# VHH binders against Bark storage protein B (BSP), part 34

Target 1, 288 residues: Bark storage protein B (BSP), of Populus deltoides (Eastern poplar) (Eastern cottonwood) (q09117)
Amino acid sequence: AHLRLGLVFTSDNNERALQDSGLYSPDSEDSSVDIAGRRFHSGTLNGSSIVYVKTGSHSVNMATTLQILLARFSIHGVIYFGNAGSLDKKTMVPGDVSVPQAVAFTGVCNWKKFRSEKGKLVFGDFNYPENGENLLGTVEYEKIKMFSPSEAPKEVFWLPITKSWYNAATEALKDMKLRKCYSDECLPGEPKVVFGSKSSTSDFYVRNKAYGDFLNDNFDAKTADTTSASVALTSLSNEKLFVVFQGVSNVAGETSSNSRVSYLASYNAFLAATKFINSIPTPRLACE
Key: E = the ipSAE of ESMFold2; O = the ipSAE of OpenDDE; V2 = 0.75 times the mean of E and O plus 0.25 times the DockQ between their complexes.

## First folded at step 14 (VHH; framework vhh_7aqx_2)

Design z01 (from y08 with S53D; at its last look DockQ between E and O 0.02; V2 from the best seeds 0.00; counts 0 for: pae E 20.0 > 2, placed apart)
Fold by OpenDDE, look of step 14:
Structure z01 (fold): chain B 288 residues (1-288), chain A 125 residues (1-125)
Amino acid sequence: as target 1 above (288 residues)
Amino acid sequence: QVQLQESGGGLVQAGGSLRLSCTTSGFTFSDYAMGWFRQAPGEEREFVGAISDWGGRTDYADSVKGRFTISRDNAKNTFYLQMNSLKTEDTAVYYCAANPRYGYLTVNPQEFDYWGQGTQVTVSS
């Protein structure tokens, strides 16, 4: 039996990108399995054996779905592609694809009592028009406990992408050209793949510029999404290789991109993921 | 140096056939989708067809669908346009082009980075 790669994404647009590409071929007419309300599809992506599943948004949907994928299918590694918001428009703009080197749960926090111990995020610092006190007080970001089979549980903040895969992605996607146009609408510039960034994951959308800037300034986070850290944590907990591709759909604090731009971002992330998938060998399982 | 060179053009009667070739050098041919475009006098350049990097997918303009076929030989760094049942309206300069974008075909000439010089195809009544 062939080991397969797991391809996970969240949205209908992501799935649409996969479908529209024409690169996916199901193993058979009955090559899908429904588990816990999710549909797992077995086939090939441009010749590479994969199982893909649309997980839905947010960390719990991703984690539970991915764990099922890993438990029920022979998966060698996990590839995620999806959409993210840019926290730094100077480095990443809509249409770009980010390949982060690490992701963190920035929604894991201790929300402090007003006038108590000072956390990293001080709401009063963001008062308008003048800074001062704020009843919301402060928020301290916390580490999460990470479990793995081979190690004792440990507290971690940043979850690193698998180093070998990150490096492989860097090489495979070097100077990759991405899609620039869709339905007669083109991006203002040439989209690019960006490496080396860090990403923020939380169960809320970052639409606020001030908070986006805060994340960028304090954590060096260049993108924000709702699921990447969940992919990382789940993969690490199962000792599976993983990599993350984020299509940049919007910039935090700015007007939302139109549907075409958002789709382009999804599509480009998919292309990047596909190219990566096709660049790595997949081991075969010994015949049981 | 990147080079794309078209050949096989000429004069042909309506209903006839021609086979165009595009020979390439200076880039990894197998990594590129390839496309054919044409431009008639006084008209805009228009998409004719394209083929994916390994030839597994093709796309054609509606005006040529069923009559034209694109293929490629990666070992020869060459791709082809077989034109059958030619019509007078097929008269144009035909250009080959290379698209470095991975995994999709496009009809947008702006997404093709490299172009040939073109070859004249004339279809007489």
Scores: ipSAE 0.025, ipTM 0.421, lowest interface PAE 4.5, mean pLDDT 91
Fold by ESMFold2, look of step 14:
Structure z01 (fold): chain B 288 residues (1-288), chain A 125 residues (1-125)
Amino acid sequence: as target 1 above (288 residues)
Amino acid sequence: QVQLQESGGGLVQAGGSLRLSCTTSGFTFSDYAMGWFRQAPGEEREFVGAISDWGGRTDYADSVKGRFTISRDNAKNTFYLQMNSLKTEDTAVYYCAANPRYGYLTVNPQEFDYWGQGTQVTVSS
C-alpha cells in the first residue's frame, strides 16, 4: 500500500472543477466509502495517488472531515483548494490563485463588555457619519490552543503552511498558466499565482470593505475565507504536511462576481493544486 | 472637477509607432481602472484596452493584441498607450476613460464614468 495525498475541498463547485477537468480516475476496486455522511474517493489525479473528499462548508465541517480522512486513510499530506475573497486588490483580483504562507482564525473572538476593556476592533471607529461610542463596543482576537502528539499544547494565532511544501509550490507553479475564460466570459487580464500572503479564516464571509480593510491593515491578510485555518490546525495537530490553494472569486466591498468568475476561481485553484500534487513523488509503504 | 486629457495623437505612416498619454486630475487616480477606446467615423466606439488601478492586470481587444501596450504611472496620474505596427484600420479618435470599480477590468463602456475629449490618430498608407 502507498501513502496517498489527501485532497480536500468544501463545495459542489469545487467538486465540479475536479470532475470537469477529466484528470481524476477512480481506483478499480473500493473507489469510495461513506463515513459520517461524506464520500471519500480513492483514485489518481493525473497519475498521482490521492484520496479526495467534499467536506461541506466552513471550518467545523472541514475539521471533522479532515480528522476522519487522517484517521481512516494512509495520508502523507493534505492539499486544500477552494475560493477566497481578496482583501487587497493591489495584490490579487478575481481569477488569481493565492498560495499563503500562513493562515489564522479571525473568528475566534472575545467581544468585550462595553467600556470595560479596549479590543482591537473598535466599532465606534467605523460609525457613519462620524466616529464615536458604539454599543457594540470592541472585539479582541484570540489565540487558540493547538494540541499535537509531540508537544505540549501551545497558544497560536498564525498557523504556518508546511515550509517544504510551500517552497515546492513556489517552484512548481512559478510559470503556471491559469484559465482565463469560461462560457465566453473572460477575465479582463491573465490570471496569476500569488505567493507569500497571509490569510484570514472566519465563519462569516467578508464582503464589507471596511472590515476587509481592517483585516488587511491589522493582520496583513490578503485573502479571507471560511476554511483554510481549519485545514492548517487539523493538519498541524496530526503532524501532517499541508498546503493551501485559494482561488480569488471576489474583492471585499465590490460587486459580487457572477457564477462564471466564481467557477473560474475554483478551477484555477484546482489546477494549481493538481500541478503541485503532480510535482511531488508519492511515498511507498510496506504492504498491509 | 474631474478631467481627463489625451495627447500624442497625429499623422503616422502605416507600420509606424505612436504613443498616447492621458493626464488626469480631480479624482484619486490610483483608485480607478483605466481604459482606451476608439471611434472611427460612422462607427461604434470600440474597446482598445484596459488596465487595473494598480497596473498589474491588462486586457486588449483582439485587433490590437501584440501591437499595443498599455501602462500607467500612478505617481504622475498618467495613463499611456504605446501603439506599434500601426495599420490604416487603426485610424480613429482615441478616448481615455476611468472606471470607478476596484480591480475588476471591464470592456463595457457603460462602466466608465469619466471620459476624455479624444485625440485623433490617422494612419496613412
Scores: ipSAE 0.000, ipTM 0.106, lowest interface PAE 20.0, mean pLDDT 87
ESMFold2 (binder alone), look of step 14: mean pLDDT 82; pTM 0.838

Design z02 (from y08 with S53D V107E; at its last look DockQ between E and O 0.18; V2 from the best seeds 0.00; counts 0 for: pae E 11.1 > 2, placed apart)
Fold by ESMFold2, look of step 14:
Structure z02 (fold): chain B 288 residues (1-288), chain A 125 residues (1-125)
Amino acid sequence: as target 1 above (288 residues)
Amino acid sequence: QVQLQESGGGLVQAGGSLRLSCTTSGFTFSDYAMGWFRQAPGEEREFVGAISDWGGRTDYADSVKGRFTISRDNAKNTFYLQMNSLKTEDTAVYYCAANPRYGYLTENPQEFDYWGQGTQVTVSS
């Protein structure tokens, strides 16, 4: 047995980025195994030993698959890459890669009784054309219980990225040049890696500018996706190292980019993940 | 400082062969993907082919597939284009270019940072 890195992602576009790169080499024997309908691939990514899996969309698919990965394989740590929307175009635009310091579930909510004064999201503040009472009332955002082997369950909201891996990513990626063009279509500027953000995860896509602004203003969230917090929760619960790479595919409230820009976002997140993976040491199991 | 220098161009008869070389200096050659482009007067620069920094992956324009072969020798800091079965439409100035972007092949000249001065290839018949 030898210790591997887990590379997890949700979509066909993510997998295509890995395939198009030519950087992955499957193991010569037992290069894949199917578990619960998902295919786990064992091999090397540009020389680093990994197991990768396409999980399917959203947090439940990710959490289920990641728990299988951690239970059935010898995994040192977890690397996630995938797409996200920018909540702050001054910080990040399509093609950029976000490496957050923390992620949170913002879809775990208590929808308060009408005229409750305790909610953080107040629907009446978003009435059009003018603010006032709204029968939807208010929403509180809830902490979640995190279970782990070393501590009693505790209430958490922000799920921190592994500090040592976040720091390693900042060093490995600080001068990284990313893909700018697909076919004859190029991004208008040079794509960049952005560090230090906070990220919002929910089971719906945040394409609405008003809600995106709310998340940015009230949580300092710079990106939104449907997956990252589930990677964080599952990894922390299993006491595994982890890091998240988000390729920005759109900006909340703006016209969506075309499929080529969405693919560039996936590819740039993949490139960042790969460069990080190649930059870190992979410790050997004691029995090796 | 950084230099890319093409050589091996010239006049050749249709159906013939020609080998272009690109010698490089002033950067760590093995860290760069390399590409060949060509341009006829008054035309846009056209992608010919590219090779990964480690040499194991190549990509070619459809117009040259099967006739042109790209290779590199990282020990000699040199990048090659073997052109066979040349046609009159292959007549152009050929440019060597270096792409510093991590680990992928691109057809887009905007993604190449360093360019040679070009070498003329003229195919007659």
Scores: ipSAE 0.000, ipTM 0.410, lowest interface PAE 11.1, mean pLDDT 89
Fold by OpenDDE, look of step 14:
Structure z02 (fold): chain B 288 residues (1-288), chain A 125 residues (1-125)
Amino acid sequence: as target 1 above (288 residues)
Amino acid sequence: QVQLQESGGGLVQAGGSLRLSCTTSGFTFSDYAMGWFRQAPGEEREFVGAISDWGGRTDYADSVKGRFTISRDNAKNTFYLQMNSLKTEDTAVYYCAANPRYGYLTENPQEFDYWGQGTQVTVSS
């Protein structure tokens, strides 16, 4: 038997992309397992052995589901594909796929008392029409404690994508052509795969332009989602290889894209993930 | 150079079966939805069926639904039209075509960028 890859995503649209492609084949009619309300599907994705699971949105759903996946199935590595918002429309736009180099929990912070110690995010700096004081005070971003089997716990902010897989993805997806149209909707330009970015993860949707810009300016974050950092943290804690593919669905501060564009982003992320999956060898298990 | 080449056409008796193949080159086959069209003498070219980029979706004209099946092998840059229960009215030149819109299965021939030369299918009574 071959080691399987774990494929995780959050939404119905992501699952739809996988299903609509026709690339997934279940191992058998009984190749799904229900655990803790999640359904784990064992099969092949274009010939590569995988277990995929829809986790639902936000960090806790992703983390708990992924941990189950890793604990109950023989998983060699973790591939995430999903949707994200762009924090920099100059770098990436809806339809693009981002392969971030690192992700961080930007929702982990110390919300400071008004007129106390100054944090990085100063709400008063964002007053309209004039800057000044704000009762919301300031927010200081904090590191998280990361646990691993082989090391003492450590404080980290950025969670790097597995270097070897990142490099492999860069090579495998070089000059990859993404889909430009879905149904009667076409993107205004040619979508592209973007490498090297950093991504922000929090348990809230970033719809605010000012905050999006803040994240971009202060952390060099180009995308925002709710789950990528959970994928990273969980994978690292289990000493598993992992990579993240984000289909850009919207731009922070702008009107949400229609359902067709959102799906197109999901599909492009799925295609990127699939291409990557098919590019990496999976070792065989001697005995399960 | 983009090429689409149909094969498998010929003479068949009503009720019989044929399998057409379309072999492609010069473009990334897996990036395109593919379609079959046909044209009978004195008639307009009509949609037969289409298949999405990785074969997860298919669409058929009502006249052939249940009798014809489209499939594809992206590793071989080839897609197929299995025609069963053929009728005399199925007699036509069959064309394969490529649509850059992977997930949009349209019946509109104008949305297809590349075309084959066609293969004759004749169904006798």
Scores: ipSAE 0.186, ipTM 0.636, lowest interface PAE 2.2, mean pLDDT 93
ESMFold2 (binder alone), look of step 14: mean pLDDT 86; pTM 0.876

Design z03 (from y08 with V107E; at its last look DockQ between E and O 0.43; V2 from the best seeds 0.00; counts 0 for: pae E 13.0 > 2)
Fold by OpenDDE, look of step 14:
Structure z03 (fold): chain B 288 residues (1-288), chain A 125 residues (1-125)
Amino acid sequence: as target 1 above (288 residues)
Amino acid sequence: QVQLQESGGGLVQAGGSLRLSCTTSGFTFSDYAMGWFRQAPGEEREFVGAISSWGGRTDYADSVKGRFTISRDNAKNTFYLQMNSLKTEDTAVYYCAANPRYGYLTENPQEFDYWGQGTQVTVSS
């Protein structure tokens, strides 16, 4: 049997995109398995063998679900698609799909005492109308310990997407045209796939412009979500290949996009993920 | 140089069958959803059917559903229209077209970037 790819996403809208596409076919009527309250679906996506699972939002749900996927199914690699916010509207706008090169947990921090050692994020710098002291003090970002079977644990901040898959995605999705309209709603411009960016992951969704700008300026983060880094960390810990596709749903600090635009972003991310999935060969297991 | 070339058209009696082929070059065939359209004299071009990049999905006009089947061979850069139980009203010039939006099937001809020259299909009573 051929190894399957793991497809993971978080939301009902993401699942809807998969369903609405008509590209997924279950292996059988009973091709789903429930484990720890999650439903794993085995089938084909436009001809490629996959297991997909909706994980729910935030890092712990993603990590625990993905670990189950990897432990219980013969998965060759992990593909994530989901929604993210743009931290730089000059480079990414709603409807675009971001394929980040690296992701980081920007929510892993040491929140310092007021008037103690100065962290990187100084809340007083963001006082309005005047900067000054702030009882919230400062926040210092920290590295995380990453475990893997083949090497000693190490401290890391950026988690790189699998280089080979990133390159493959870059090639496969070159000049890819995305969907511009959904129902009566159309994007103002032609959506595009954006490569090379870095992404911020935290257990809070970034809708604040000041913090978004801070992340962009200090970490060169162009998108923010709640789960991408969990995909990376879990995949790396299991020595699995992985790639991330983010549909841009909104811009931090701006009015939220309507439901149609958000869905369109999900759909475009799904399409990008699907195209990538179909572009890579999956090895066959001799004994399965 | 992008090329789409239809073949297999001709004269057939009502109730008969015909298989059209569209051979493509100049673009990555497997990245495109492909479609068939037809145009009868004095009529507007109409959607016949479409197939996703790797054949995971097909869509057909109601008028041909159950009679026509679309398939593709990505190794040959070719996709096909099998037409069974042909009717006189199926008489038209049939066009193949390429849609660059991966995995997205549409009936809207404006979303297709590349077109063939067409092949005549005539169904006699």
Scores: ipSAE 0.112, ipTM 0.610, lowest interface PAE 2.0, mean pLDDT 93
Fold by ESMFold2, look of step 14:
Structure z03 (fold): chain B 288 residues (1-288), chain A 125 residues (1-125)
Amino acid sequence: as target 1 above (288 residues)
Amino acid sequence: QVQLQESGGGLVQAGGSLRLSCTTSGFTFSDYAMGWFRQAPGEEREFVGAISSWGGRTDYADSVKGRFTISRDNAKNTFYLQMNSLKTEDTAVYYCAANPRYGYLTENPQEFDYWGQGTQVTVSS
């Protein structure tokens, strides 16, 4: 009957960060349960009561697992951490943590008939070596319909992070120090937490500079990942509080970072999530 | 203003024991993982051991496992190193350090932002 916080992430690398930290303690009884092939873990994270689950990659796995978490456990709110690519190296670089204020699906698109009304992405503007018409034509980015208990379905594009939790994160994390080294490899500078960004979610890893620049220029997106908007949509649809922590593992268009930097990104996102979790009260069910 | 102050160093015979203390002020002690490092003349600063911010996890250098014990008292803002079965190789200046990077354990001195002045430990014949 005790409300817990839900901690969700997609990968073995994310789980390894939690395990390596030494901050997690499983419950003495019923510390895990398997549901639909996923293992849900109940315990404490540095003293705060949580349920965590590794969901698997991309938005469909996240949404499926998160809905199970919310249906089968008493969850006050949802904390996501995972890796993302930076779309703007002047704002953030590998090792930094992004705390976005809003996320959106940028993979829900209308691929227009050739030579019809232009959408936001015009493939011919990206031809190499010369711009000109391209048979792939143009793509428009679409809103999605969001269903919830309290309102009629509505069309949305930007999915806002829970205002109270975003504000709490800005206060709890504003001067936070993050992990700088893994084994014998250290980042060249001090990693930092960046607040107030917008983030792009699609089923593509955005490694391409031209597309990364397009997203930044047209949506003011500073990061791209494959999961954050699914956390937002599912949480909002269930009227649950949520917050997103993204560890920057790479910059779109640059040589891919190595596995050590990718792990540091996961670890730093985990540290930010943990400090946030420890900064908020864990509510008690009123009907105890 | 952040301060770390080591005490308890001195001269001891091989096989003997010493207890070092690190008293702290100017920061929320319970938010920091703490570490002991040592430096012998002509050598780099060497990891000795660390303890998590909540005190439930410790890690030690292989050279001191089983002989040294790290603990902390968050109510007193104090961090301890109990050194038993001392060897002449343990002779060094011992430093207390604080890792502000929320609670995790690390052996890397670059991740510790706050350092004490050090206390000399000398282990004789």
Scores: ipSAE 0.000, ipTM 0.352, lowest interface PAE 13.0, mean pLDDT 89
ESMFold2 (binder alone), look of step 14: mean pLDDT 87; pTM 0.885

Design z04 (from y08 with S53D L105M; at its last look DockQ between E and O 0.01; V2 from the best seeds 0.00; counts 0 for: pae E 19.3 > 2, placed apart)
Fold by ESMFold2, look of step 14:
Structure z04 (fold): chain B 288 residues (1-288), chain A 125 residues (1-125)
Amino acid sequence: as target 1 above (288 residues)
Amino acid sequence: QVQLQESGGGLVQAGGSLRLSCTTSGFTFSDYAMGWFRQAPGEEREFVGAISDWGGRTDYADSVKGRFTISRDNAKNTFYLQMNSLKTEDTAVYYCAANPRYGYMTVNPQEFDYWGQGTQVTVSS
C-alpha cells in the first residue's frame, strides 16, 4: 500500500550481482509474485523499498515486464541497470558505469531500395579495400511514435532520461568507488562513473568497430545495448521517473572481455543503481 | 516562444579575435544541437561549425578549422563562437541556429528550424 522504486534488469548475471551483494532483504518469505513467467520481488535494497524483477533479454521482454510492473504494483519510478558496450574507448572502458542523459532506438530503420534516395548508413562507404557501390545500399534511421496519457502521440528519436533523476544521479555518484576485481580478474585501472552520455539500443549487439564508429560519429552515442531505450519508452509512456545505469562490459571492435569482467561490469552498474536508490527521497503513501 | 539572439559582432583588424555569443530561450537548450552559419554580401549562407547537444562533438568548415572554436554552456543556455586569426574573407553576418531533432548534429542548414537574426562581423586590413 505504498509507492516503491522499481528495479529492473534482464539477465541471470544482473540478478547474481544483486544476490552476491547481500544488500537485498525480502519483505517476507511470501513476498514474491509470478506474473507472465517473471518473478516480482518486494523488499528492501540496503534499506530502500523496492520491487525488482528479472525481465529477460532485449527490448520486447523489458517493455512487456516493465508495463506489468507499472500496472500491477505501486511504482514511483524505474531504475534500470545492465551491461553495455562502449563505442568510444577514450571515454569508457570495461568496468566503467555509464549514466546516459538520453537513449534511442537505432534498430528502427528503413532499408532503402538499391540506388534510391540515400539513407544515413551507406554500406558502400565500408567496402574494403575501396569504397564503391554495395548491393545492400543504404539504411535510414527512423523515429518512433510515443504514446502517453497527457499528450497526443508524437514522433521521437532521442528518449530523455528524467532530468531530476539524472541530476540526482550525477550528485549521488560523483567520485563513487567502484569494484576493481572479481576473483582473480582485475581491471587494469580504476573504474569510474561517466555522466552525460547518449546510448544506442538495438536488438543486436554492436561488436563491430566500423558500425560502432558510425554510431558514435553520427549520433554521438558512447554506448550500445539491447534494452535501455525500451525502459525509456515504457517509462515515458507511463509518465514515470526513470534512470539508466550501464556497466561497460566490452568495447566495440576489440577483443571481448571474459565472463569475469562482464560480471564485474554488471556488479558496478548494480552498485551505482543501489547508491542512487539510497540517495533519493522515499516516496510513501499516507498511512490509511 | 523560441528565441535565439547573437551578440559580440563588430569591426576588427585582420589577425584579431572576436567572440560571438548566442543566448537562447523558449526551448530545452540541452536537447538541441547548435550551429553557426555565415553569409557574406552577395553570397549564399555557408556552414561555419556545429556542436552536439551535450558538447561532446564538433564539426567545422575547412575554411575556419584551426582558427574558430565553438562551445556551449548548457547551464547558461548559451552557445559560443571564438574566432581567432581573422581574415578579411571572414567578413559576414553570422547566424546561430538550433536543430530540433533532439541533439542530432548536422551541417545541413535545412535541418535547422530556429535561427537568430544575425550579427555583423567586419574584418578590415
Scores: ipSAE 0.000, ipTM 0.131, lowest interface PAE 19.3, mean pLDDT 87
Fold by OpenDDE, look of step 14:
Structure z04 (fold): chain B 288 residues (1-288), chain A 125 residues (1-125)
Amino acid sequence: as target 1 above (288 residues)
Amino acid sequence: QVQLQESGGGLVQAGGSLRLSCTTSGFTFSDYAMGWFRQAPGEEREFVGAISDWGGRTDYADSVKGRFTISRDNAKNTFYLQMNSLKTEDTAVYYCAANPRYGYMTVNPQEFDYWGQGTQVTVSS
């Protein structure tokens, strides 16, 4: 049998994008498996063998679902597509697709005692109208312990996307045209694929401009989501190749995009993921 | 203890039919894809067919396609091999096996975790 690629995403809109594309064909009339409340679908995406699963938000749902996928299916590599918020309006706007080179858990923190050791995020620096002390104190960002079969556990902050796949994606998606319109709604500009960024993952939505700016300024994070780092950590822990595609749905601190724009972002991310999937060969088991 | 037990084997004339059963215990049957293999004297064990955890997918070796059908009853922890239009070349010991890879229908025996003792099927001319 073919080794398959794992396609993971979080939302109904992401799944809708996959379905609406007409590019997915199930292996059989009922080629799905239910495990732990998740439905895993086996088929082909524009000719490439995949297993896809909607994981739901946030990091734990992604990690547990993806681990099941990797444990119960023969998966060669993991492709994620989903939605993210822009932390830098100058580089990422709604409708764009970001292909980050690294992702980090920015929700892993030590929330310090008031007037104790100073962390990186100082709440008092954000007081309005004047900066000063804040009972919330400071927050220090911490590394996470990463486990893998071939290495001793190590502390890491940034989780890099698989270099080979990142490069392949860069090449495959060069000058890729994304959808500008959905129904009667069109983006104000031509959407684009953006490479080379870093992404922030936390179990909270970044809707606050000040914090978004903070992430951008201090970590050079251009997008924020709730699951990308989980994809990375889980894939790395299983020594699987992986890549991340983020459709930009909104800008942190701004009014949320309408449903059509959000869907367009999802769809564009899906298209990018699909194009990438179709650009890489999938190994076959020798017994077939 | 994990157990897989084949039954239903025997002697049958060419062109006839036979239904094998595999009854399982000691593991969560519904969490496993199930497979049938066979081994003729002097030959290597070969894939016959497999069925996914809930029966939504089945795969068959080319040599048995259109003649053999696999089904399962998760409530009984049993899956089946219906063999029609049997040929002399179908003579073999038939084994049932359990595969933890749900939707992945592998033909590789090494990827199956548990095996039955086998049941003899003899097709006479």
Scores: ipSAE 0.007, ipTM 0.213, lowest interface PAE 12.1, mean pLDDT 91
ESMFold2 (binder alone), look of step 14: mean pLDDT 82; pTM 0.844

